# VH-VL binders against Iron-sulfur cluster assembly protein CyaY (cyaY): the designs that were tried, part 30

Target 1, 110 residues: Iron-sulfur cluster assembly protein CyaY (cyaY), of Azotobacter vinelandii (c1dj52)
Amino acid sequence: MSLTEARFHELIDDLQQNVEDVFEDSDLDVDLENSAGVLSVRFENGSQLILSRQEPLRQLWLAARSGGFHFDYDEAGGRWICDASGDSLGELLARVTLEQIGEELEFPEL
Short names: E, the ipSAE of ESMFold2; O, the ipSAE of OpenDDE; V2, 0.75 times the mean of E and O plus 0.25 times the DockQ between their complexes.

## First folded at step 22 (VH-VL; framework fv_miptenalimab)

Design z5 (from x6 with heavy chain A33G W55F; at its last look DockQ between E and O 0.33; V2 from the best seeds 0.00; counts 0 for: pae E 3.4 > 2)
Fold by ESMFold2, look of step 22:
Structure z5 (fold): chain C 110 residues (1-110), chain A 121 residues (1-121), chain B 107 residues (1-107)
Amino acid sequence: as target 1 above (110 residues)
Amino acid sequence: QVTLVESGGGVVQPGRSLRLSCAFSGFSLSTSGVGVGWIRQAPGKGLEWVAHIYFEDDKYYNPALKSRFTISRDNSKNTLYLQMNSLRAEDTAVYFCARITWQNDFLFDYWGQGTTVTVSS
Amino acid sequence: DIQMTQSPSFLSASVGDRVSITCKASQDIKRYVAWYQQKPGKAPKLLIYYASYLQSGVPDRFSGSGSGTDFTLTISSLQPEDFATYYCQQYYSTPWTFGQGTKLEIK
């Protein structure tokens, strides 16, 4: 099922808010910026994560120090799934956060 | 208007050092998801990735070059640098500076015209 | 390191022809391939990324396809301004590596 434009943007807005909430509720010193549909998370060591929307493809893209990751929304499971690896967005966010700053965070709704 | 202009190339003997500069405009490394890097092309040959720096000091190097080459930047001058030490004949190439952005999956979307480095004895 | 083998090295075609250039990776790189065009005396220009996504401003006669190890750049109706050397690039893992190039000459 292809997502409608409105549904796609709702889902991206929701996931970005969830990510912001996880970092805001953490003990971590991070800078969060959400501008023009792009969420940037900057860590104290200068590295960052970028979550962006690709409307024509209905994809979420994650940019991390280790690379770029592309996610399709799985309507049946209610999760964003990496097209290359099958990892959920939450699994990948936890992994790249651990890699970049050595901290264990969970993203339970992603 | 995105522009990148390389400088600092020249003719040098093996074992010497050169520092390349890339002055850019139309974008800022302070912008989220933007980076710059170096790609080289030996005469009559293909392209080789050298290094890139992402927005805030995230540096990535071709492992074959990392011991001799250092990438750096000065955000206040919109300038990227490549310090090349212990130069060898195989480092002879045109060195391009190129922009990376998250929007095209961190690939090189805008390129300068290059600066030529010739290492010969 | 991941090796990218590009074929053919040399391609001659006429205006209006449909042409294809192939690139083979030494291992599965999913869809992490880009294509560049380099015209004589100029810097390269990004055409395609993520195997098939068209870079902004690139004419729609250019397309990319493939996944895994085999990738293709296609020009559906060759124009005089398309004579150039074309490079594929993998960005699945560091070091990022390029194919050796395909020189497209227009008869």
Scores: ipSAE 0.283, ipTM 0.759, lowest interface PAE 3.4, mean pLDDT 89
Fold by OpenDDE, look of step 22:
Structure z5 (fold): chain C 110 residues (1-110), chain A 121 residues (1-121), chain B 107 residues (1-107)
Amino acid sequence: as target 1 above (110 residues)
Amino acid sequence: QVTLVESGGGVVQPGRSLRLSCAFSGFSLSTSGVGVGWIRQAPGKGLEWVAHIYFEDDKYYNPALKSRFTISRDNSKNTLYLQMNSLRAEDTAVYFCARITWQNDFLFDYWGQGTTVTVSS
Amino acid sequence: DIQMTQSPSFLSASVGDRVSITCKASQDIKRYVAWYQQKPGKAPKLLIYYASYLQSGVPDRFSGSGSGTDFTLTISSLQPEDFATYYCQQYYSTPWTFGQGTKLEIK
C-alpha cells in the first residue's frame, strides 16, 4: 500500500524533527538546517549528513560521506528501512555518524 | 562552472608506470557529498569503473585494478591523480575524470574529455 | 560482480520515433541504475539516476523505468541530437558495472 501525500509529509516532518532533536540533545558541535524537506547536519570536521524528502517515490534519502541511502517506510514496523541493506534509518545514522566523527550516538527507532 | 581536465596520457611499454592527472575547478573535495573518480573506456568498448574518492580520503577501487592502481588527490591544487603500475595491454583506454555529488545520487554528473593511455610493446 | 545485460546492441530508428533500450541485472539491484549518453569522441553524459530520476538539463523526452532486475530507458520522440550510444550502469554494489552499450543510429 502506497502512502498518501499527506501521511508521507507527516512522517518525514516527524522523522526530521526526531533526528534534529537527537543532535541538539547531544554534546556534539553540529550545525542544523531544515528547509523545504531537506535536513542538513554539518559536523565540526566539515562532513555532513543530508536527509531529503523524495515525494515521487515516497522515500527518505540519506547522503553521507560514504554514499547515499534510500529508505522506504515500513508501516507494520513503524520505521524507515533502507531498500538496499534492510537496515533501519536509526542504525544507519548511528553508523555513519560514528564513521564521520568517531562518536557513538544512539538514534531512536526511526 | 564545473570543469575537469585530464592529462598524463601517452604511449608506454608493458610493465611500466604512468600517472594521470585531473585538474578540476568549480567545486572542492572539501565539500561534503562531493567526490571525484576515474572511468576508462577501451577502444571501441564500453565503460569501466576504476576508482573514486568521496570526502577527503575515502577511496574506493575496482577490485580488479586495486593492486596496481592508486587514486589520490591534492586539495591545494584541486587535482586528482591515478597512479598506474605494472601496466598491461588491456589497460589501453581513454581515462575519464568525473565528479560525484550527492544531488545526483553519488553518480558521475560532470566529465572531462579524457586522456588516452596506450600500452604496447 | 553484478552483470548488466543491455539490449539491443544496435538500434536503427527515425526522427520522431519512440524507442526503448533495456538493461537486465544479474540480480535484484532495487532502483540503483543510471543511464548515460555518449557521442563519438565525447565523454558520457548522465541522463537518469535511481532508475527514473531525470538529470537536470536533460529533456523530458527521456525517461527511465524499472526496478529489481529489468530496467528501461525510453525516448518518447527521437530528435536528431539523440543518435548516440547509451549505457546503463548499476551502483547497487561495488564494483560499479556498466552495460555493453546500445548504439542508436539513424534509419
Scores: ipSAE 0.836, ipTM 0.939, lowest interface PAE 0.7, mean pLDDT 95
ESMFold2 (binder alone), look of step 22: mean pLDDT 92; pTM 0.934

Design z6 (from x6 with heavy chain S32N H52L; at its last look DockQ between E and O 0.59; V2 from the best seeds 0.00; counts 0 for: pae E 2.1 > 2)
Fold by ESMFold2, look of step 22:
Structure z6 (fold): chain C 110 residues (1-110), chain A 121 residues (1-121), chain B 107 residues (1-107)
Amino acid sequence: as target 1 above (110 residues)
Amino acid sequence: QVTLVESGGGVVQPGRSLRLSCAFSGFSLSTNAVGVGWIRQAPGKGLEWVALIYWEDDKYYNPALKSRFTISRDNSKNTLYLQMNSLRAEDTAVYFCARITWQNDFLFDYWGQGTTVTVSS
Amino acid sequence: DIQMTQSPSFLSASVGDRVSITCKASQDIKRYVAWYQQKPGKAPKLLIYYASYLQSGVPDRFSGSGSGTDFTLTISSLQPEDFATYYCQQYYSTPWTFGQGTKLEIK
């Protein structure tokens, strides 16, 4: 519900590290860049995933080939939830990765 | 600097076709972070979204226009096209091309000044 | 398709006034609304996105608010250059649709 600024940034840091770990542990040749609050994952086909923290709303934003998605943190469930669809961040990341590069990855912590 | 310049408008009879062009610079469509589309405005009326092209061949259309209008692009020439078939009087409008990008939540941040299409007998 | 209804269609106010323009969506669109300004003979200019984010280069007298179905664009102190037509746009689902516009006249 209500996150302090410090708690929000800790949660975002954790999720960004998890996403980096999933891609680094994969056999995929991706270009990871994390700077200025934005994590970019660029695939060989030129498409990318962009995860940016949106402090004023305490949200995570994901830009993917299929569009932009906005996530609120659900403290009770311990997951980031898309405000439009109700998907968890992990479910949506898996879906958009499959759509963009045809690879089945799992993000079980998200 | 981002620029978009429309061309190809003119006066045409009902039932005929026109192809609009939008030459753009300062960005490329070779990523999924950027798209370009068409928005039109009939004289004295509001804005109506026409179509968007995004990442290679991902095309989105206003359903009311989908059967008659085709969006396409040539990345090597940084050019967006709108093929308009079976034109009707209600298609009379200024046609703007505009860019979307992830940085402003995929909203139309840069617009051309438009090209005018007049469909009249 | 999601209908966006703006109110008022026409607004007259004096320099220095605080003015508000509302936009109502035909269904819950969360915060997926943008606001554009269009001056005569020119293309629209993006002012606000995601209900309340101010686009870079837009004066801070402009602000946006709302969630769900009711959204408001506010100009805190009207300036002569703010004479224009204002449009809301939903981008919750395709087709993206615009309100009919609010023409703001400065007395």
Scores: ipSAE 0.464, ipTM 0.842, lowest interface PAE 2.1, mean pLDDT 90
Fold by OpenDDE, look of step 22:
Structure z6 (fold): chain C 110 residues (1-110), chain A 121 residues (1-121), chain B 107 residues (1-107)
Amino acid sequence: as target 1 above (110 residues)
Amino acid sequence: QVTLVESGGGVVQPGRSLRLSCAFSGFSLSTNAVGVGWIRQAPGKGLEWVALIYWEDDKYYNPALKSRFTISRDNSKNTLYLQMNSLRAEDTAVYFCARITWQNDFLFDYWGQGTTVTVSS
Amino acid sequence: DIQMTQSPSFLSASVGDRVSITCKASQDIKRYVAWYQQKPGKAPKLLIYYASYLQSGVPDRFSGSGSGTDFTLTISSLQPEDFATYYCQQYYSTPWTFGQGTKLEIK
């Protein structure tokens, strides 16, 4: 069964808030902007991450230095899974953050 | 208004080198998740991906061309380059530069009109 | 490399017809497929990305479908300006590769 629009929006809002919290609670100098379902994370070195809500397919898209990633919500596991790699969003966010700024951050089970 | 304009094409002999340029406006490679790349099309044939530069200067190449072709950019001039060495007859094609952006899943959403490269003895 | 086998190579149709073009990938590429339209002497134009997303400004008579290995571009009611060559592309992994193209001609 596919996610309803309302449930999807709720999940995305919670997800983006959780991601913001992780960066805000870190010692990293980051610029966060969230507008119209797009969360932008800009690091001190100029690199950035973009998490965008994709309503048509009920997906979360991540744009990183190395390219784009697409995530589906797994209701059973309560997490977002990359359609290509099978990795969780938390795992990928940790990986790309490390790649872009050399810092290790732990993201909750996203 | 997004625009891309290729230049530098011409007729060259096999083994020679040529550098193509792509002047772009309406966007910057230093902004949000924007890249630019080269795609070529031999006469009467399909499309072939050549190379790509993502927003933070990460470069990707068609493995078949990597040893001879080099992609680069000059942000101060808003210009993309393609250095082509050891040119062969099969490199004869129209060379397009095109933009990618995260809004369109990093696909080529704006293209130049292309510049023609002819390699012949 | 991932091969994209596009079919048919040539297609003749009339204005108002429903037409479909298919691409088959040599492996599972999820939804990482784009479709382009190209007219003679012009650069390709992006129509569809991620298998089914319609590019801004593209008429809704164009649609894309498929996942895994089989993908389809459909024009629900062919218009005079739609006669052109169409290409599919995979961007699941580098090198990005294109189908051979489909030339859509007026019958």
Scores: ipSAE 0.839, ipTM 0.939, lowest interface PAE 0.7, mean pLDDT 94
ESMFold2 (binder alone), look of step 22: mean pLDDT 91; pTM 0.924

## First folded at step 23 (VH-VL; framework fv_miptenalimab)

Design a21 (from z4 with heavy chain A33V; at its last look DockQ between E and O 0.73; V2 from the best seeds 0.70)
Fold by OpenDDE, look of step 23:
Structure a21 (fold): chain C 110 residues (1-110), chain A 121 residues (1-121), chain B 107 residues (1-107)
Amino acid sequence: as target 1 above (110 residues)
Amino acid sequence: QVTLVESGGGVVQPGRSLRLSCAFSGFSLSTSVVGVGWIRQAPGKGLEWVAHIYYEDDKYYNPALKSRFTISRDNSKNTLYLQMNSLRAEDTAVYFCARITWQNDFLFDYWGQGTTVTVSS
Amino acid sequence: DIQMTQSPSFLSASVGDRVSITCKASQDIKRYVAWYQQKPGKAPKLLIYYASYLQSGVPDRFSGSGSGTDFTLTISSLQPEDFATYYCQQYYSTPWTFGQGTKLEIK
């Protein structure tokens, strides 16, 4: 089953809020901006993560230092899965965060 | 205004080395998720990806060229480089530098006009 | 390496025509395909990314479709400025590879 527009928007809003909460609850110095379906995470070293809502394909896109990643929502698992690697968004966010700032951060349930 | 200007091309003999430069403006690799890279095009042929570099010096190479070519950048000068060693006739091509940005799914959205490299005896 | 087989190599058409160019990937590359336009003596211009997303500033007569192994670039109504060479590219994995190109000429 494909996601409805309303369900997709709800999922994205929850996702971005969850990611924002994780960073806010961390000890990391980050600048967070969420506008028009785009969540920007700017680290102290100037690097950033960008999580953008892609409504046409019902995807979440992640832009990191190492490249772009595209995620589909798996209703059965309740997780966002990368279309290329099969990795979860949580796993990938943890990895790119570590790569960009050398800090370990967990993103559960993503 | 995004601009990229390649230089350093010329005629060289096989086995020699050459370093290309790409001066870019209108963006900085240190301020956003942006990269720059090289793509070449042999005369009358298609496009071949050479290498690109992302923010904080992540480098990616065409495996066929990795042993002879080295990509580097100087952010203070907003300049991209391509060091080409052990040049061969088949390296003859126009070498384009181009910008990679997250807004375009990390693809080459702005290109220079290219610099020509000719390898011949 | 992932091979992109582009067809046709040459295409003749008239202004106002609808034309399609195809690329076939040697393996499943999801939607990681881009399309470029190149005119003689000029650098390539990005048209489409992620198979179907139109690059900013590109006329909406250009469109892309496909997923998996088969991809298509379509120009709904050819304009005089559209006669050029077009290339597909995969960026699913390195090395990034391009199709052989399609030269679109005036009939």
Scores: ipSAE 0.758, ipTM 0.926, lowest interface PAE 0.8, mean pLDDT 95
Fold by ESMFold2, look of step 23:
Structure a21 (fold): chain C 110 residues (1-110), chain A 121 residues (1-121), chain B 107 residues (1-107)
Amino acid sequence: as target 1 above (110 residues)
Amino acid sequence: QVTLVESGGGVVQPGRSLRLSCAFSGFSLSTSVVGVGWIRQAPGKGLEWVAHIYYEDDKYYNPALKSRFTISRDNSKNTLYLQMNSLRAEDTAVYFCARITWQNDFLFDYWGQGTTVTVSS
Amino acid sequence: DIQMTQSPSFLSASVGDRVSITCKASQDIKRYVAWYQQKPGKAPKLLIYYASYLQSGVPDRFSGSGSGTDFTLTISSLQPEDFATYYCQQYYSTPWTFGQGTKLEIK
């Protein structure tokens, strides 16, 4: 369940790039900013998603309108899994995007 | 430079209403990942969460208080409100206003000094 | 509703001592615990979140540990300014609830 530091950062870089690609390939009007390892997605209505890396516990944290979510990487399944609910990162991103802007968007690689 | 200043406390008879205000500066409710809320502390007692609100008017209440208390805000004035109805002696407390932000996992990082509400006959 | 039980309720210790305060949740709350310090007549100050993360500006002598139901705040070398009441808070589910507090007196 713990990753090496280098692998952790590789996985976070990859997921952040995937999220950016999904939004860039969509026809949604979003403002994407990736600064100091923190990815911010700002929607036209002003709401945000923020994906940040939490190195001490090797976690990905997602801040959304509905709250903060904390993910561990499941090496066997190749997915980031929410520590409280068991949802994948892709499932949760799709859910919070629908809640915040009413749009159906899929994150099949997450 | 983040500050929160509560006002509107005072002495009030049971059954009456009171509205608390919290003026804040150094931040604004301009994004879905910043909020403000109320926490109270009865004399000689611990802390009790009352309610909090986010930019998009998402509101969360202590269920024991929800029927009598309403949280609201005016973003143009950087002001948070707590409307308290049907006040009881048990509502006697110092009421603190506090900020919530994503950067520390949506916990109360900056607090005002509080305003005192006393409910007595 | 999740109850948070702190122990001890009162603690007396000397400057330089190692002090531990515990908090027990009535159910599994993963790591969703924060710790606050409150001095008389003042508002609380956030010390620790997510069980073990130190809030910015808080001295290194403070640390947090635990997961599940049992959590500990430790002060490794007590200083005179650490006289205060300490509260744990769960934020796993609403209503968010606090422990009853631990009053720490410096001898």
Scores: ipSAE 0.621, ipTM 0.880, lowest interface PAE 1.6, mean pLDDT 91
ESMFold2 (binder alone), look of step 23: mean pLDDT 91; pTM 0.930

Design a22 (from x6 with heavy chain A33V; at its last look DockQ between E and O 0.62; V2 from the best seeds 0.68)
Fold by OpenDDE, look of step 23:
Structure a22 (fold): chain C 110 residues (1-110), chain A 121 residues (1-121), chain B 107 residues (1-107)
Amino acid sequence: as target 1 above (110 residues)
Amino acid sequence: QVTLVESGGGVVQPGRSLRLSCAFSGFSLSTSVVGVGWIRQAPGKGLEWVAHIYWEDDKYYNPALKSRFTISRDNSKNTLYLQMNSLRAEDTAVYFCARITWQNDFLFDYWGQGTTVTVSS
Amino acid sequence: DIQMTQSPSFLSASVGDRVSITCKASQDIKRYVAWYQQKPGKAPKLLIYYASYLQSGVPDRFSGSGSGTDFTLTISSLQPEDFATYYCQQYYSTPWTFGQGTKLEIK
């Protein structure tokens, strides 16, 4: 069962808000910008993460220093899963954050 | 405007070394989600990925070339380099420099016109 | 390494024709496929990424489809400027690999 446009938008909005909350609640020095379905996370060392809404495929794309990742929403699990690795968005965000700034951060709701 | 200009190509004998340069402008690896890399094309043949760099200094190599080729950059000069050692005849090709952006799923969107490397005895 | 088998190697067509080029991956690469256009003496030009996304500035007569192992580039109505060599690329995993190319010629 495919996601409706409205449901997809809602899920993306919630996802990006959750990501923002995690970084805002952390002790990390980050600059957050969310505009037109693109959430940018810029770390103090200049590296960044970009989470962009991809409406045509109903996906969430993550741009990290190591490359791009594409996530589909798994309704059964209520999580975003990478189409290539099968990893959750939370797992990947934690990994790339650690790689980019050397800090451990958990994204349990993702 | 995005611009990439390769240089350093020429004719060399097998076993010699050569360093290619790519001067780029219109973007910065430190200010945007972009990378730069090298792709080569042997005469009358297809495309072969050589290496690229994402953001700071994350380097990715074609395993077949990693032992002989080294990719590097000088941000102060906006220049990408490809150090090629122990050159072989099969390294003869046009070497393209290209930009990688996140907007196109981390693919080469802007390319230079290439510099020709000929390895022959 | 992942192999990309592109077909046909040569294709003759006329202006206005609908043409398709195929690439087959040696394994499941999801949608991690790109298509390039290259004209003689010029650098390749990115046309499509992630199997079906049209690169900015590329005419919508170009389209991409497929997932898994089989991918297709389609030109709905050939224009004179479309006669060139086309390449597919996988970027599912390194090393990135390209198809052998398809030379699209005027009939």
Scores: ipSAE 0.735, ipTM 0.920, lowest interface PAE 0.9, mean pLDDT 94
Fold by ESMFold2, look of step 23:
Structure a22 (fold): chain C 110 residues (1-110), chain A 121 residues (1-121), chain B 107 residues (1-107)
Amino acid sequence: as target 1 above (110 residues)
Amino acid sequence: QVTLVESGGGVVQPGRSLRLSCAFSGFSLSTSVVGVGWIRQAPGKGLEWVAHIYWEDDKYYNPALKSRFTISRDNSKNTLYLQMNSLRAEDTAVYFCARITWQNDFLFDYWGQGTTVTVSS
Amino acid sequence: DIQMTQSPSFLSASVGDRVSITCKASQDIKRYVAWYQQKPGKAPKLLIYYASYLQSGVPDRFSGSGSGTDFTLTISSLQPEDFATYYCQQYYSTPWTFGQGTKLEIK
């Protein structure tokens, strides 16, 4: 185990709240739903982002139009890092939001 | 209740074309995180990915087949198509239609029973 | 293309046995491997994804392990319904590719 179960869920809750705050503070018309620990962001054009927690490996998974991305928490850096690309969660979220709806949005704490 | 049903298989001569259909129900293809695709299996052989489609313009192909095969869909009919041109004996296979979803990491979770394509003189 | 080399091609075993089959990727694919089961005349069935996640409805006797290039599917106590052909698949990058299969037969 890299993280305790309790700390894992706390970290996921924190990141999901951060994502919700960014979208809520934006001018974007999005439908935010957090159900059973899964955050769904639905854009006006019908496309989605889905942030889900994957407890067996203590990961965050992001589903976007461009595919699925899997993040490990880097304790030393204090951020979630994509296992395939090395991008931070914030970098990936900004990129997929731009790709899906053409809006530049920043996630500076992620 | 997810179902996928392939059709349009048959016996054709080399160099001809054939169009496969997959009628599906129990899910919507209009969401950006659900897709459908084609996988084929030659007699006595393993599985080969052919193509899949997610959003209206997001198509992905096996590069070996891309010049001859075209995936498409009709939203109004909940139907996936595979247009196969310039068919060769090596294209002889059972062609499966399968669903892709974010919930299973974009892998093929529901499959149809397949339709058989035979390319012979 | 990423090649998936599956071994053995053929495995003979008895009910109750513990069996393992392996899959080797031609490059590092992290954990981006899935396992499928296929019975004669049927479509494949997804068993495992992301190297070790068990698909819903799949019995706990199935498990997956590995990362990088070496992956294993294990059946802890073989049941009569488990005699089938098993395929690994990489989905790290397109084209998605499958191993050639392992046929598991009654000894």
Scores: ipSAE 0.666, ipTM 0.890, lowest interface PAE 1.5, mean pLDDT 91
ESMFold2 (binder alone), look of step 23: mean pLDDT 92; pTM 0.936

